# VH-VL binders against Lysosomal-trafficking regulator (mv), part 1

All scores and structures are predictions.

Target 1, 99 residues: Lysosomal-trafficking regulator (mv), of Drosophila melanogaster (Fruit fly) (q9w060r2686to2784)
Amino acid sequence: SLNSQILYNFAAKFLPVDGEIEGEIIITDLKLYFLATYRCRYFNVNCDIANITEIWLKRYQHQETAFEILLDTNKSLFFSLQNADDWKIMREVFCDKIV
Positions, changes and structure headers below are counted from each chain's first letter, unless a header gives other numbers; Kabat numbers aren't used for antibody chains.
F, E and O are the ipSAE of ESMFold2-Fast, ESMFold2 and OpenDDE, as the mean of both directions, binder to target and target to binder. V2 is 0.75 times the mean of E and O plus 0.25 times the DockQ between their complexes.
[cut] stands for letters that were removed.
Atom coordinates printed by the task and the answers are left out, and those that the model quotes come from them; centres of patches stay.

## First folded at step 15 (VH-VL; from w1 with heavy chain F52L N57S)

Design w6
Fold by ESMFold2, fold request of step 23:
Parts: sequence; C-alpha cells; structure tokens
Structure w6 (fold): chain C 99 residues (1-99), chain A 119 residues (1-119), chain B 107 residues (1-107)
Amino acid sequence: as target 1 above (99 residues)
Amino acid sequence: QVQLVESGGGVVQPGRSLRLDCKASGFTFDDYAMHWVRQAPGKGLEWVAVILYDGSSPTYADSVQGRFTISRDNSKNTLFLQMNSLRAEDTAVYYCAKGYYRGSYFDYWGQGTLVTVSS
Amino acid sequence: EIVLTQSPATLSLSPGERATLSCRASQKVSRYLAWYQQKPGQAPRLLIYDASNRATGIPARFSGSGSGTDFTLTISSLEPEDFAVYYCQQRSRWPLTFGQGTKVEIK
C-alpha cells in the first residue's frame, strides 16, 4: 500500500505485567505491531503510532535494550529488543517521542 | 504436512493482467505473514510482496509497486496476487512463501507457477 | 535497499570436501540473515536463519556464521544431494532482498 508499508522488523519480547512473550515487532509508517512467536493471550498486539504520546527508554535484565510506549489512553506497552543495533534504530525512528 | 499450491500462471501479452492464487494447508494460515517471491528463468530470487496475518500492511518491492496487489482470504486459506500492467520483466516462476515465526524468513514454499509475459 | 553480494559465483568441489560460501551485505544487518538451498526445478529450502540457527530437519553438516555485513555458510562434508544453488537473504530492512546465488557443482 502507498498509505502504509512495513519499514522495520525486530526480534523482541513483549513484557506484560504477568509474563515475558517472545516475538517480533513490526513497524509500519502508521502502526506498531507485536506478533508473538507462539499462540497465547498476547498473540497479536498493536497500536497506531499517532496515538503514542511518549516513549521511555528502559533497562531490562541490566541491558539498555528496552522501551515503554505510552498511549493517549493511558495504556502502556513494554518491550525488550534483541540487540543494541535494533534499540538504536528504535531510538532514531521515534526520536520525536522519546523523553 | 504444510502445503502451499500456486495456480493461475500462464502466457500473457504485455499490459494485460493475471491473478495468482496460493492455497494453503497443514498450518494455521491466519497466524502468519505470507509472501510472494519470484524467480526469472535462469536467474536468482526476488522478493515481491508481503501481507500480514490479518490482511493488513501489504508491502511491495519497488519493481511492482502500483501494479501488483497482494491480498488474502483467511476463511479460505488462500493468498492472492493481482498482477496488472504486466511487463516482459515480470516473466518468472512465482512462489507463495510462508513466514517463519510469523515474519520474514521463508520456511515453506510452494512449487511455483510460471508467468510468461511476451508478445 | 540492502544489496547482498555472494561469492564465489560458482564453487566446483567433489563429494566429501568442505564448501565455504560468502555473503556480504551493503549495510549492517545484525544477525538477520538466512541461507536457502535450491536444486534445479525445485523451490528453495530454508537451511539457516538468524545467521547460525539450523532450520528444522537440516543436517548438522550445514553451519552458518557471521554478523553485521559478512556471513558464511559452511558445508563440512559435501553429500551428493548438496550440489545446488545457495542464496542468502536479509530481513533487517524492507524490502527483503536475496543475494545473487552461489552454485555448488560437482568437479
């Protein structure tokens, strides 16, 4: 689509309060998706990028490879990336939303 | 057994259209991104298009953008490629490919369907 | 887009020999690289994903290594069924791209 396209695809973990879910993040020009590797209650998670109000860089397991996405609904999503290179790309892509 | 079966290939004149189908079985189709990958005769592989598990975010190689449309019908376990304004350079075997771990490596491929664009 | 350059174009070896295939990316792709095998008249087959992980059912004689821009597929002892074309493929950036292939042929 000319209105939406996939830009990046990162190996990632989704970190709900009750778990740690292996999967991948897909970033398009309109949305952020998390796709869990195996079927679970968080199998498909997504948000519109326009609804992201701020992103907080975080540590996870003593590594600076995580971030928390805050939405305009006061909901938040917490992710950990596989490696520092993906984390650097995430910072560059969303630099205007990072606190 | 995972199975992907492409159909709809044939010989067509430049500027015309074709629709390819890929029927999937042996896995939960709507858990995975699906792709088209093509290979011109005697040449290497070229990624063509992807569509996410729910039919969202169709994304295309520059060579086909604006001419090809990828879609899926999850109720029929079928992936489609509508190919409009065909060119000689589109001549290839077209493979349907399943994403590995829902994404961007291709663990299962169909046997392909040949599209020949010539006058 | 990320260009993958494979070398050599053709590798002529005998059964039992070690094959070493190279893939170089025009930009850093971390470890987001796969290797595929394709025999004449057949669809490609996934061998290695994420640079070094063997896909299900792939024999241990296949191994992958590398990170960043330089990647290697090694076949430790060629079997008759290993004479084929091998492609690398990156998933770091869209669009997804393949290398041009390395043909491994019997000497």
Scores: ipSAE 0.667, ipTM 0.892, lowest interface PAE 1.4, mean pLDDT 91
Fold by ESMFold2, fold request of step 23:
Structure w6 (fold): chain C 99 residues (1-99), chain A 119 residues (1-119), chain B 107 residues (1-107)
Amino acid sequence: as target 1 above (99 residues)
Amino acid sequence: QVQLVESGGGVVQPGRSLRLDCKASGFTFDDYAMHWVRQAPGKGLEWVAVILYDGSSPTYADSVQGRFTISRDNSKNTLFLQMNSLRAEDTAVYYCAKGYYRGSYFDYWGQGTLVTVSS
Amino acid sequence: EIVLTQSPATLSLSPGERATLSCRASQKVSRYLAWYQQKPGQAPRLLIYDASNRATGIPARFSGSGSGTDFTLTISSLEPEDFAVYYCQQRSRWPLTFGQGTKVEIK
């Protein structure tokens, strides 16, 4: 619990294949959370950072502000960030996982 | 109707401990991060601690790190602040605060409970 | 830690006047800034979030602007109930921090 502290909050969208869900990403030293603004089937999404194998930088709506997280289960999570400063921080924090 | 009710404040000597409780009602407690925010008499607001919806990721202001512990019991809709090694500078009204939506702006606040640390 | 500096410390005005309150961050906070109102003996009340969005039930005379490091709360025409202390708060970096407050008082 001592090593599981909040480091960053990003305004973000979660991009499942059939939708676009507004919310925020919370990065702790152990986990990445997506917390949807409104109740939906994607209300609480999270993964252990240790289970992330690769991060792929992506384009969304003609902007290079998105990324896809590949998990060790072969599942993936696709997100878009709202501003350049948050995107820069995400790249710095996860530089060892970016392909 | 959203309500947050703090309790447990009082007068204590330096070096002693005190526990604050915050009973929540009128919303789904498990959907929100919960915060403690304090205000010393005649002074401004200071954020103290947060805990995420599931009880994970307790995070603290530097001024209380290692001395205070935030926790929650979602089955009882209750937020806690265990305050150890109290100092005169901890004297304040302590507010329980609910995050706006899922985040770190505070849309509902309790009435506050006064903690006075004096010899 | 991000320091928020509010100015002026005290703003003495009459009802009907325009109030302009400033908040300056020591580092960029994007638009991750809120404004609160606090009356004596009461808990704070959220007015503005994300720099410019009014919270539910907040009258249109309250508006927020700014991004990056410089932010403004404007009250277009002061009502008697608007005389209070106002705080800005950032959620860009941990720990969360508040400004020291601006007191808006009757002249």
Scores: ipSAE 0.729, ipTM 0.908, lowest interface PAE 1.2, mean pLDDT 92
Fold by OpenDDE, last read:
Structure w6 (fold): chain C 99 residues (1-99), chain A 119 residues (1-119), chain B 107 residues (1-107)
Amino acid sequence: as target 1 above (99 residues)
Amino acid sequence: QVQLVESGGGVVQPGRSLRLDCKASGFTFDDYAMHWVRQAPGKGLEWVAVILYDGSSPTYADSVQGRFTISRDNSKNTLFLQMNSLRAEDTAVYYCAKGYYRGSYFDYWGQGTLVTVSS
Amino acid sequence: EIVLTQSPATLSLSPGERATLSCRASQKVSRYLAWYQQKPGQAPRLLIYDASNRATGIPARFSGSGSGTDFTLTISSLEPEDFAVYYCQQRSRWPLTFGQGTKVEIK
């Protein structure tokens, strides 16, 4: 949203089926953004938090710092956080969505 | 080749308004978040506001929340800071700063424009 | 907000000497810490990002280290142009915050 304010930013990898993209997750009052560090096919990814139906905690590369966001469109976004403290905050922020 | 040029600074009385402009060149402006950072005379640096690449998610320091508005016109490669209800403590050099790797470091800065709020 | 405390306030050294500057965060910021240099009458310049990565064009004599709450900027051998004020900055949490600065002055 144009009027939402940034609350958190997490170093993260976006995990499409064909690889991984380094960047940041930005959480605002209304939206979640993924901003890639460098221009690429997945330079910008975002979703409305209101459209998130479920969040599944996942493992990525033997670390339990990944999660999959399920949207009401039946699409999903797979991420891995780079920092354990950010992971804790993410779980607190989205505790109501975590399955 | 990256350049940021601030303008609009000056002397104003408390309670008045002022708008700052920052003209950017030498990089793809709409790929990066842009920031305002200020520095009171003889003091340190204070982050003021950020706006994302597409003009969304304007976010402010508590000290200016509700009084300042950050915005941008990507078609003109220009960043703005509308400052309302100015206070003496807003007196500072205001720097336009480019976000680094779309993150929250500042890899390029303008030379700044001085805003003086005094009765 | 996360408070960054820099030390010492002033560091008096001679050209050729090693400079060690400290930045302590009030809470953990992981490696999300940057260092800036500001010379009199000039805008700040980014030196180090993510605690230890040297920004483009920054001389090798500048290095950063640390993680969590304690960070260090080291200038291995001071050049005349290195006498300036140095600031640390965190991007771990909003709002973004700076340290109060360390002035490196010529002895």
Scores: ipSAE 0.741, ipTM 0.934, lowest interface PAE 0.7, mean pLDDT 94
Fold by OpenDDE, last read:
Structure w6 (fold): chain C 99 residues (1-99), chain A 119 residues (1-119), chain B 107 residues (1-107)
Amino acid sequence: as target 1 above (99 residues)
Amino acid sequence: QVQLVESGGGVVQPGRSLRLDCKASGFTFDDYAMHWVRQAPGKGLEWVAVILYDGSSPTYADSVQGRFTISRDNSKNTLFLQMNSLRAEDTAVYYCAKGYYRGSYFDYWGQGTLVTVSS
Amino acid sequence: EIVLTQSPATLSLSPGERATLSCRASQKVSRYLAWYQQKPGQAPRLLIYDASNRATGIPARFSGSGSGTDFTLTISSLEPEDFAVYYCQQRSRWPLTFGQGTKVEIK
């Protein structure tokens, strides 16, 4: 989105089925991005917040720092945040989508 | 080696417009967020704007919101700052800076270009 | 916005001495804090990122520490080329902000 400004960035791990990828989540007014730390666009995520149907709070490595995003396409994205304060902010920002 | 070269600075009257360019080389330009940071004469550093690697999510400091536009042409490895409705307080050296961690820190800077806004 | 306050404003020291610079944040920024060096007429240079990691090519005499709201940049033994202005910068929240700077000058 051309006019959607960055609101937050969180240190995060993207958790695909076969591992974990370090990077950051960037939240704008309209978009959620995940950018891998290492220069590999293959692992980048770009989705419209409007297409997020549900967010489920999850555990990762026995810590309540993860969450799963469900999209209207029935795809899901699993992330883990590395900062407790970021976790709190994430919950506030997406409170209407958390189940 | 990473190189950033700003251009377009000069002296303008208040209310006028000016466009700054930043030519990048020595790295994969379209992999990184790019920033503008300015420094008024004898003062500290002020973050101005950021744009993501693909040209999306231009974001601005409140002081320039609605007046400045950050953009990029990845095919030319060039970053732009369109400055409209310039004010005296916009007088500064303007640096283009490469984002680190995809745009959170600034690991490389240009030498800057001076913009002077005066009547 | 998060305000970063650096102290002291000016630090007068001699070559070979230890320099200790402080940066305090108005809110917690975790470890998302960087330090930059700027010499007169030059662009800033990244020294430290994530509070304690030295950027590429930065001498070992530079070190960073801290978390939350209080951070420190230490130069173990000042070299003549280290006399400059130092800025801290946070990336915890937008907008990105800098401290007002600490000038390290020769006594």
Scores: ipSAE 0.728, ipTM 0.930, lowest interface PAE 0.7, mean pLDDT 94
Fold by OpenDDE, fold request of step 23:
Structure w6 (fold): chain C 99 residues (1-99), chain A 119 residues (1-119), chain B 107 residues (1-107)
Amino acid sequence: as target 1 above (99 residues)
Amino acid sequence: QVQLVESGGGVVQPGRSLRLDCKASGFTFDDYAMHWVRQAPGKGLEWVAVILYDGSSPTYADSVQGRFTISRDNSKNTLFLQMNSLRAEDTAVYYCAKGYYRGSYFDYWGQGTLVTVSS
Amino acid sequence: EIVLTQSPATLSLSPGERATLSCRASQKVSRYLAWYQQKPGQAPRLLIYDASNRATGIPARFSGSGSGTDFTLTISSLEPEDFAVYYCQQRSRWPLTFGQGTKVEIK
């Protein structure tokens, strides 16, 4: 594995097609991780930031707190952030990829 | 019950190296991030390093960056801290700490191992 | 890094009294704040996480409050076993940091 230090961690919900999962987004120099809060690795996800092609800001439950990550594989990851301050940081970190 | 047992502490001269081990039991080790936190004699707590559940993303405090290496062997339920180029200010009790699922808190700690760096 | 400043440095109280401990952050940390208890010769113990949630097994007399930069740990009625050093810790930004601690001692 590549050496990459943690830069940020955000309380977040992962939003798969059939529900929502509470956890944390961890942003490193090279990767974005989502770690589920409950003891289940099934919903843990990770992607290389370099493989992120676009980020779309979205609504979730009538709040402007969600975003969708599009990958070069044409797959996407849908998240909602818990805290407004984390949302601001997320937009700053990924400003070049936000559509 | 959850148990964390540190070992490897001792007295060393400045510039020398030392490796600490932490043996974990009583929980699914590879589900959790693990941390090292140190405490100088009579002083407060200082976060040192973290490593994610799968051994990825080792991250360090500036005070130890480039000198310390955190790693883990999940097959042995063991956390490591390789300390190189030790300084007098590294003198402390070093605690192994389990990451809490709800963020970067520490819900379980070992009893610590003392590292003394002196001429 | 985010600096956490705890006050007072020392609290001298009697069993049964109310203890109020403060933790101030140099910048906003939202609710990403924890409290720990440490007794002499022992490792720290997690008391509160996310500003106001009691950790498993923590007595109801311990409570946390606050958001942003100002946080408070309250012990409603001190028990003999509560005399110890208390630390706050933030996880809002890396590196993780602790306050310098408040010692609660018997009067």
Scores: ipSAE 0.731, ipTM 0.931, lowest interface PAE 0.7, mean pLDDT 94

Design w6
Fold by OpenDDE, fold request of step 23:
Structure w6 (fold): chain C 99 residues (1-99), chain A 119 residues (1-119), chain B 107 residues (1-107)
Amino acid sequence: as target 1 above (99 residues)
Amino acid sequence: QVQLVESGGGVVQPGRSLRLDCKASGFTFDDYAMHWVRQAPGKGLEWVAVILYDGSSPTYADSVQGRFTISRDNSKNTLFLQMNSLRAEDTAVYYCAKGYYRGSYFDYWGQGTLVTVSS
Amino acid sequence: EIVLTQSPATLSLSPGERATLSCRASQKVSRYLAWYQQKPGQAPRLLIYDASNRATGIPARFSGSGSGTDFTLTISSLEPEDFAVYYCQQRSRWPLTFGQGTKVEIK
């Protein structure tokens, strides 16, 4: 919550059903944020890490740098990372949740 | 036009506290992360703290962790830096800086406010 | 933390000359590197972000290049107002860090 520290940031695309949004993922102690680079419906997206039940590694645009976050609400967030190094870090950070 | 105006700087003794304010205008304040960056006299730039657009996830440099508190009042377009247990090495010009959308760059800066910690 | 080392410490040049400033990161920062200009008594000004993108209002004579660990800021032809201190800054990892700066001074 208010005491969370930012740990990582990744350049990413948020991949909702109706398109793709460029932005940045910010990982804190407790939350994952997606911050879009422009005002849109998905300008700010976030979830509590504790509510993440599973993370599935995915492919997007022929790149193995995407992942889908499944939440306990049965909602999901689909992201694609722009950097391979960030992908490695992401996998390390969420290793316990990766299926 | 984007404008950031810091205030609250001054001369304080070690161990004392000081609060800095940064009044923002010319942009949608609550869309952006805000930062404090400081510069000791004749020295380089040092990132101090960040707070996200909604006031969440305050994050600090190790040098100020546990002593400084970054906060914001979006209703007043104001960024704050509560500085406790001040040390001589905290002496610096403190800048508030607007975060760039995509990442933690600083596309706009205030003119800074000088904090001098001396006995 | 990621340490950014700038070189040279001081660059003495004349107006009209080309300035080349280096910033080296202790570890890969991808393209998450910015350049700032700071004149005496003034706040820094963002010049370049993401290694090579000019910030709004920045003259074309400023350009950035590089990725990974080695980055360069180039001023193609120095104007009198370009003599200042330049800092690089990375946002790849927390904490955010700056280089120690390069002073571009009049020869």
Scores: ipSAE 0.865, ipTM 0.953, lowest interface PAE 0.5, mean pLDDT 95
Fold by OpenDDE, last read:
Structure w6 (fold): chain C 99 residues (1-99), chain A 119 residues (1-119), chain B 107 residues (1-107)
Amino acid sequence: as target 1 above (99 residues)
Amino acid sequence: QVQLVESGGGVVQPGRSLRLDCKASGFTFDDYAMHWVRQAPGKGLEWVAVILYDGSSPTYADSVQGRFTISRDNSKNTLFLQMNSLRAEDTAVYYCAKGYYRGSYFDYWGQGTLVTVSS
Amino acid sequence: EIVLTQSPATLSLSPGERATLSCRASQKVSRYLAWYQQKPGQAPRLLIYDASNRATGIPARFSGSGSGTDFTLTISSLEPEDFAVYYCQQRSRWPLTFGQGTKVEIK
């Protein structure tokens, strides 16, 4: 994971049960990172792409730009992208995991 | 209060190696991605490399891929650039730059250190 | 990579005049565009990020606009300290890239 280069970056909101956190998603060859713009309990969130079992396309605030990542641990990460073009790229990158 | 101080620049012959250091202060260093950006004499700016807050995902411009290595020591608030197989076209002022809001703009820059590659 | 083309190459103006600088991207970069100012012998300074947001400490006379492929930096009334080289930079796609720069000089 340490030697995996950055491929994409997307402006995004992390959507935990208790609100929304603004930040950026970083996609590398092996990992997905979420970097919040301010210190909080969700300051740094990441997962190995290999541990992603399913991705569900979702709607957030009347926009079709969100998605939920299901991990092999049965945990999930819910995100909303701020740009429609980024969302399209996300779908292409993870097409084999989209349900 | 944010300060970035580069060092290690100098004159070297083609094919040689050089290591640049960047000492950071005035902010929580291990929260931010750090970058190297260079500027050839009388030319524009060129992004060189990035490394994430935890030292992961070093990523490079094609022009330096396979020759340069970006790394960091968060315990010392220091960013590094190991430059191998140097070429004349690598001649430039090398700037250490901090990521803005943990993104990929650069809100703070060092004064730069000059690297000259010539026979 | 995304190529950023700035125009004009050189802009000759007098203090008090309005400066308009252009940056055009080879492909859409949404609003992920920044502007920097660089004076001789100094490091660049961030002016605008995300196309239209002024960085901390930047005077109100600096403003940015645009989205997609066409962006503009405007200096409403040039001060003597504003004569410098200006660069645009995109963070939409890797690798990060800069424009070639526009020099704002005294007429």
Scores: ipSAE 0.865, ipTM 0.953, lowest interface PAE 0.5, mean pLDDT 95
Fold by OpenDDE, look of step 15:
Structure w6 (fold): chain C 99 residues (1-99), chain A 119 residues (1-119), chain B 107 residues (1-107)
Amino acid sequence: as target 1 above (99 residues)
Amino acid sequence: QVQLVESGGGVVQPGRSLRLDCKASGFTFDDYAMHWVRQAPGKGLEWVAVILYDGSSPTYADSVQGRFTISRDNSKNTLFLQMNSLRAEDTAVYYCAKGYYRGSYFDYWGQGTLVTVSS
Amino acid sequence: EIVLTQSPATLSLSPGERATLSCRASQKVSRYLAWYQQKPGQAPRLLIYDASNRATGIPARFSGSGSGTDFTLTISSLEPEDFAVYYCQQRSRWPLTFGQGTKVEIK
C-alpha cells in the first residue's frame, strides 16, 4: 500500500451511525481513504480495495448519492458524495463491485 | 505557528542526485498530506509530489515520475524529496507545502530552496 | 490532466480599483478550485479554496466565484500590497494543476 498511487479524490461525507463527517474520499491503486476535513472521532478511515466485497447504492437525505461499502470483515462504511460527476466516476471505478 | 523550512538545495550537474529536506513545526505533522511544489525561474507553479499522512501513496507528476521519491519521517516532522537523474528542466525553487483539506490545497508553504541543474 | 487557463496575463490597475481575474478549466472541476497570491521573492499564499471560501486571515476585499469550468477572483478595491501574481489551482483530478498566473501590476 505504501507504493500505491492516488487516482481520485472526491468531496464526501462519512456517515457513521451517530452523524455525518465532511471530508474527502481518496482512491488509490490499493486503498480507499476517508480524510475528515477537521479533526474528529473519524479523522482517519480507510480500507483495502481488495477487501471490499460489495458496494450498495443508497439514499441519503432524499438523494441518490450515497453508497455503502461492505468489507470481508463483515463491517461496512457508509458514504455520500456531493457531486454528481464524482458519483459517476465512482460507479465506473467500482463497477465490478456494485450490486 | 506553522513553519516549514526547506534545505538541501544547490547547484548540481545533470544526471546527479540531490535530496531536499523540509522540517515542519506548529501543527500535527502526521495528520496531513505533504507536498512538493516547484517553480522554475520566472515561471509558474508546478505540483511535483504528494505523500499521505502515514507515509503511504506517494504520487508524482509525470515530469518527475521514476526519478523523484517523496518520503517522510513523522517521528522527526520531516519531509524528503530524493531527486535522481536530475535534468536542466528540474531547475527551480522547491517549496514544501502542507496539505489543506488534509491533502488537496496548500495552506502553508515554506520559503523554498533553490535547485540549479547545469553543466 | 486538467489545464487551467488564466486571463488576462497582466492586469494594470491603480490602487482603489476593482480587479477581476479569470480562470478557465479544460474540463469541469465542480467547485474544487483555489486561488493563491505570490509576491516577488515570497512563497505563495492561499487566498480562496473551494471556489468561494476565504482562507484564514484573508481580507474581505478578496472574493471568489464560479463553478464547473469558469472561475473568478475579485479584489473589490486594490490595496498597494495586492499587486502580485495570482494563481488558480484545481483539486478535482490528479495530478493537481495550476494556472499559468495573472500578474496584477500598478498602472
Scores: ipSAE 0.683, ipTM 0.928, lowest interface PAE 0.9, mean pLDDT 94
Fold by ESMFold2, fold request of step 23:
Structure w6 (fold): chain C 99 residues (1-99), chain A 119 residues (1-119), chain B 107 residues (1-107)
Amino acid sequence: as target 1 above (99 residues)
Amino acid sequence: QVQLVESGGGVVQPGRSLRLDCKASGFTFDDYAMHWVRQAPGKGLEWVAVILYDGSSPTYADSVQGRFTISRDNSKNTLFLQMNSLRAEDTAVYYCAKGYYRGSYFDYWGQGTLVTVSS
Amino acid sequence: EIVLTQSPATLSLSPGERATLSCRASQKVSRYLAWYQQKPGQAPRLLIYDASNRATGIPARFSGSGSGTDFTLTISSLEPEDFAVYYCQQRSRWPLTFGQGTKVEIK
């Protein structure tokens, strides 16, 4: 089996159309997770990085710290990161997918 | 409220194996990443391994990679550490630790189980 | 791997005195740093997370500060129960790492 290991763990918000969900993004060598801080929504994202087709850099609250992930299922997920250092790492890790 | 109880420690010779168990209660076990952290006698803390809430993405310190296997059984609220090819430097108290919320700070710890590796 | 270096190794003080403990990271960790207290024969106890937030039930005399590479734990007035070993821990990069500890002992 393929050895999956955690590489990064970013404080993040998931941004549905009607709010913000606090949590963290976990990036492994194969997967991207979003785990909500508070289980009040029972909201977890778990996707294979290979299923991410495009990433669009976005602004949130006038800061360039956000991104939108387009999956091969035509769903999109919108996230913001806490700081510029994490956002820089995200851009470097996913540079082949950024439009 | 929250309890973590480690078991399975003991004295073993180098090259042998042990399995540690950590029984959890007082919280929803499958909401949280779980960790093992160890402390050699008279020494500082060393993070050993993590496993995510669903049993995925086991990740290890370099010092134990390839020798230790972390796993969990969410139906039994139990975390495991299979320790193979034990070495003298693995001698430590092994703590089971719960991630803060769902993250990578440790808000609850067990009282630890001692593993002694000596000939 | 991010190395955390704590100073001083030992801090000898009397009850009522102010304690200042330092943790320095070998790389930027933003605010992804925690502090733990460990008394003899006990498991560690989370004091501070995300550089400056007190964990639940931690007295106000404990405070944390810093960002990037330089972090400080301050105990404003030492109580008898505060004589212990203190560890910092980062969660910015894997593997997770701890500092080597600062022992706060009675003078």
Scores: ipSAE 0.508, ipTM 0.861, lowest interface PAE 2.3, mean pLDDT 89
Fold by ESMFold2, look of step 15:
Structure w6 (fold): chain C 99 residues (1-99), chain A 119 residues (1-119), chain B 107 residues (1-107)
Amino acid sequence: as target 1 above (99 residues)
Amino acid sequence: QVQLVESGGGVVQPGRSLRLDCKASGFTFDDYAMHWVRQAPGKGLEWVAVILYDGSSPTYADSVQGRFTISRDNSKNTLFLQMNSLRAEDTAVYYCAKGYYRGSYFDYWGQGTLVTVSS
Amino acid sequence: EIVLTQSPATLSLSPGERATLSCRASQKVSRYLAWYQQKPGQAPRLLIYDASNRATGIPARFSGSGSGTDFTLTISSLEPEDFAVYYCQQRSRWPLTFGQGTKVEIK
């Protein structure tokens, strides 16, 4: 019943400590989702945007295309974007959370 | 094999409502986003709406925002489109479409159901 | 909203000829572009996704290229079953949009 419309989706990799998972980030006005391409233990990952306290810009494979999301629980999620234009959009959308 | 079957089309007057159903089989329905795409007779394709795998984040084309509601029942492998306040411009074949992998390209389509809105 | 403009509107060719179809986006869409084929009385079929990747079961005579705003679908040697309407579709920005179509017909 809540208005949580899709705003963006980006080709991305999720980078847990034990892997590199191909998928897509979907950003709505309330949530951030990572949806893995293929079945795995990280098939559906998500968080409420309200629970994101900080975003740290990172390098991945020597390119500034990655970011780490810090949650209010001190847990973090690490992603790399596949597309440089999506990187620019992510920075603009989340500028108030970027450290 | 993947199968999508639409139903509920027909002829209605402007201002009336219709509900379209799409029954899915042959894949894990709640792994995928589902879409409605329409095609006016003799015209091109127009994306209408999407809903994510879990029934969240319904999102609409501007032309139908506020009048149409997409929903899904994952226990019955069924996608719905409630169409209110129908206009002549809504006349089209309506396809349900499965997202490719998780998302925003369409690898399987139903046969379509025709909705005609005329006075 | 991103407008996709396909050209030509109609392409009249004989079997065995090479078909080249164009799709131009009003804004950059990176490589987030797909091509579909639609035969009379049928639903569309996905041919190409992410600008150049063939979908499962699509013959090698179909290829896609381009990025940014300019994209091309090439059919290297037309078969009788290839005479159809072709649509491009972007997934870079919401709403998702299609081009108006290119009809490939027998000369």
Scores: ipSAE 0.715, ipTM 0.908, lowest interface PAE 1.2, mean pLDDT 92

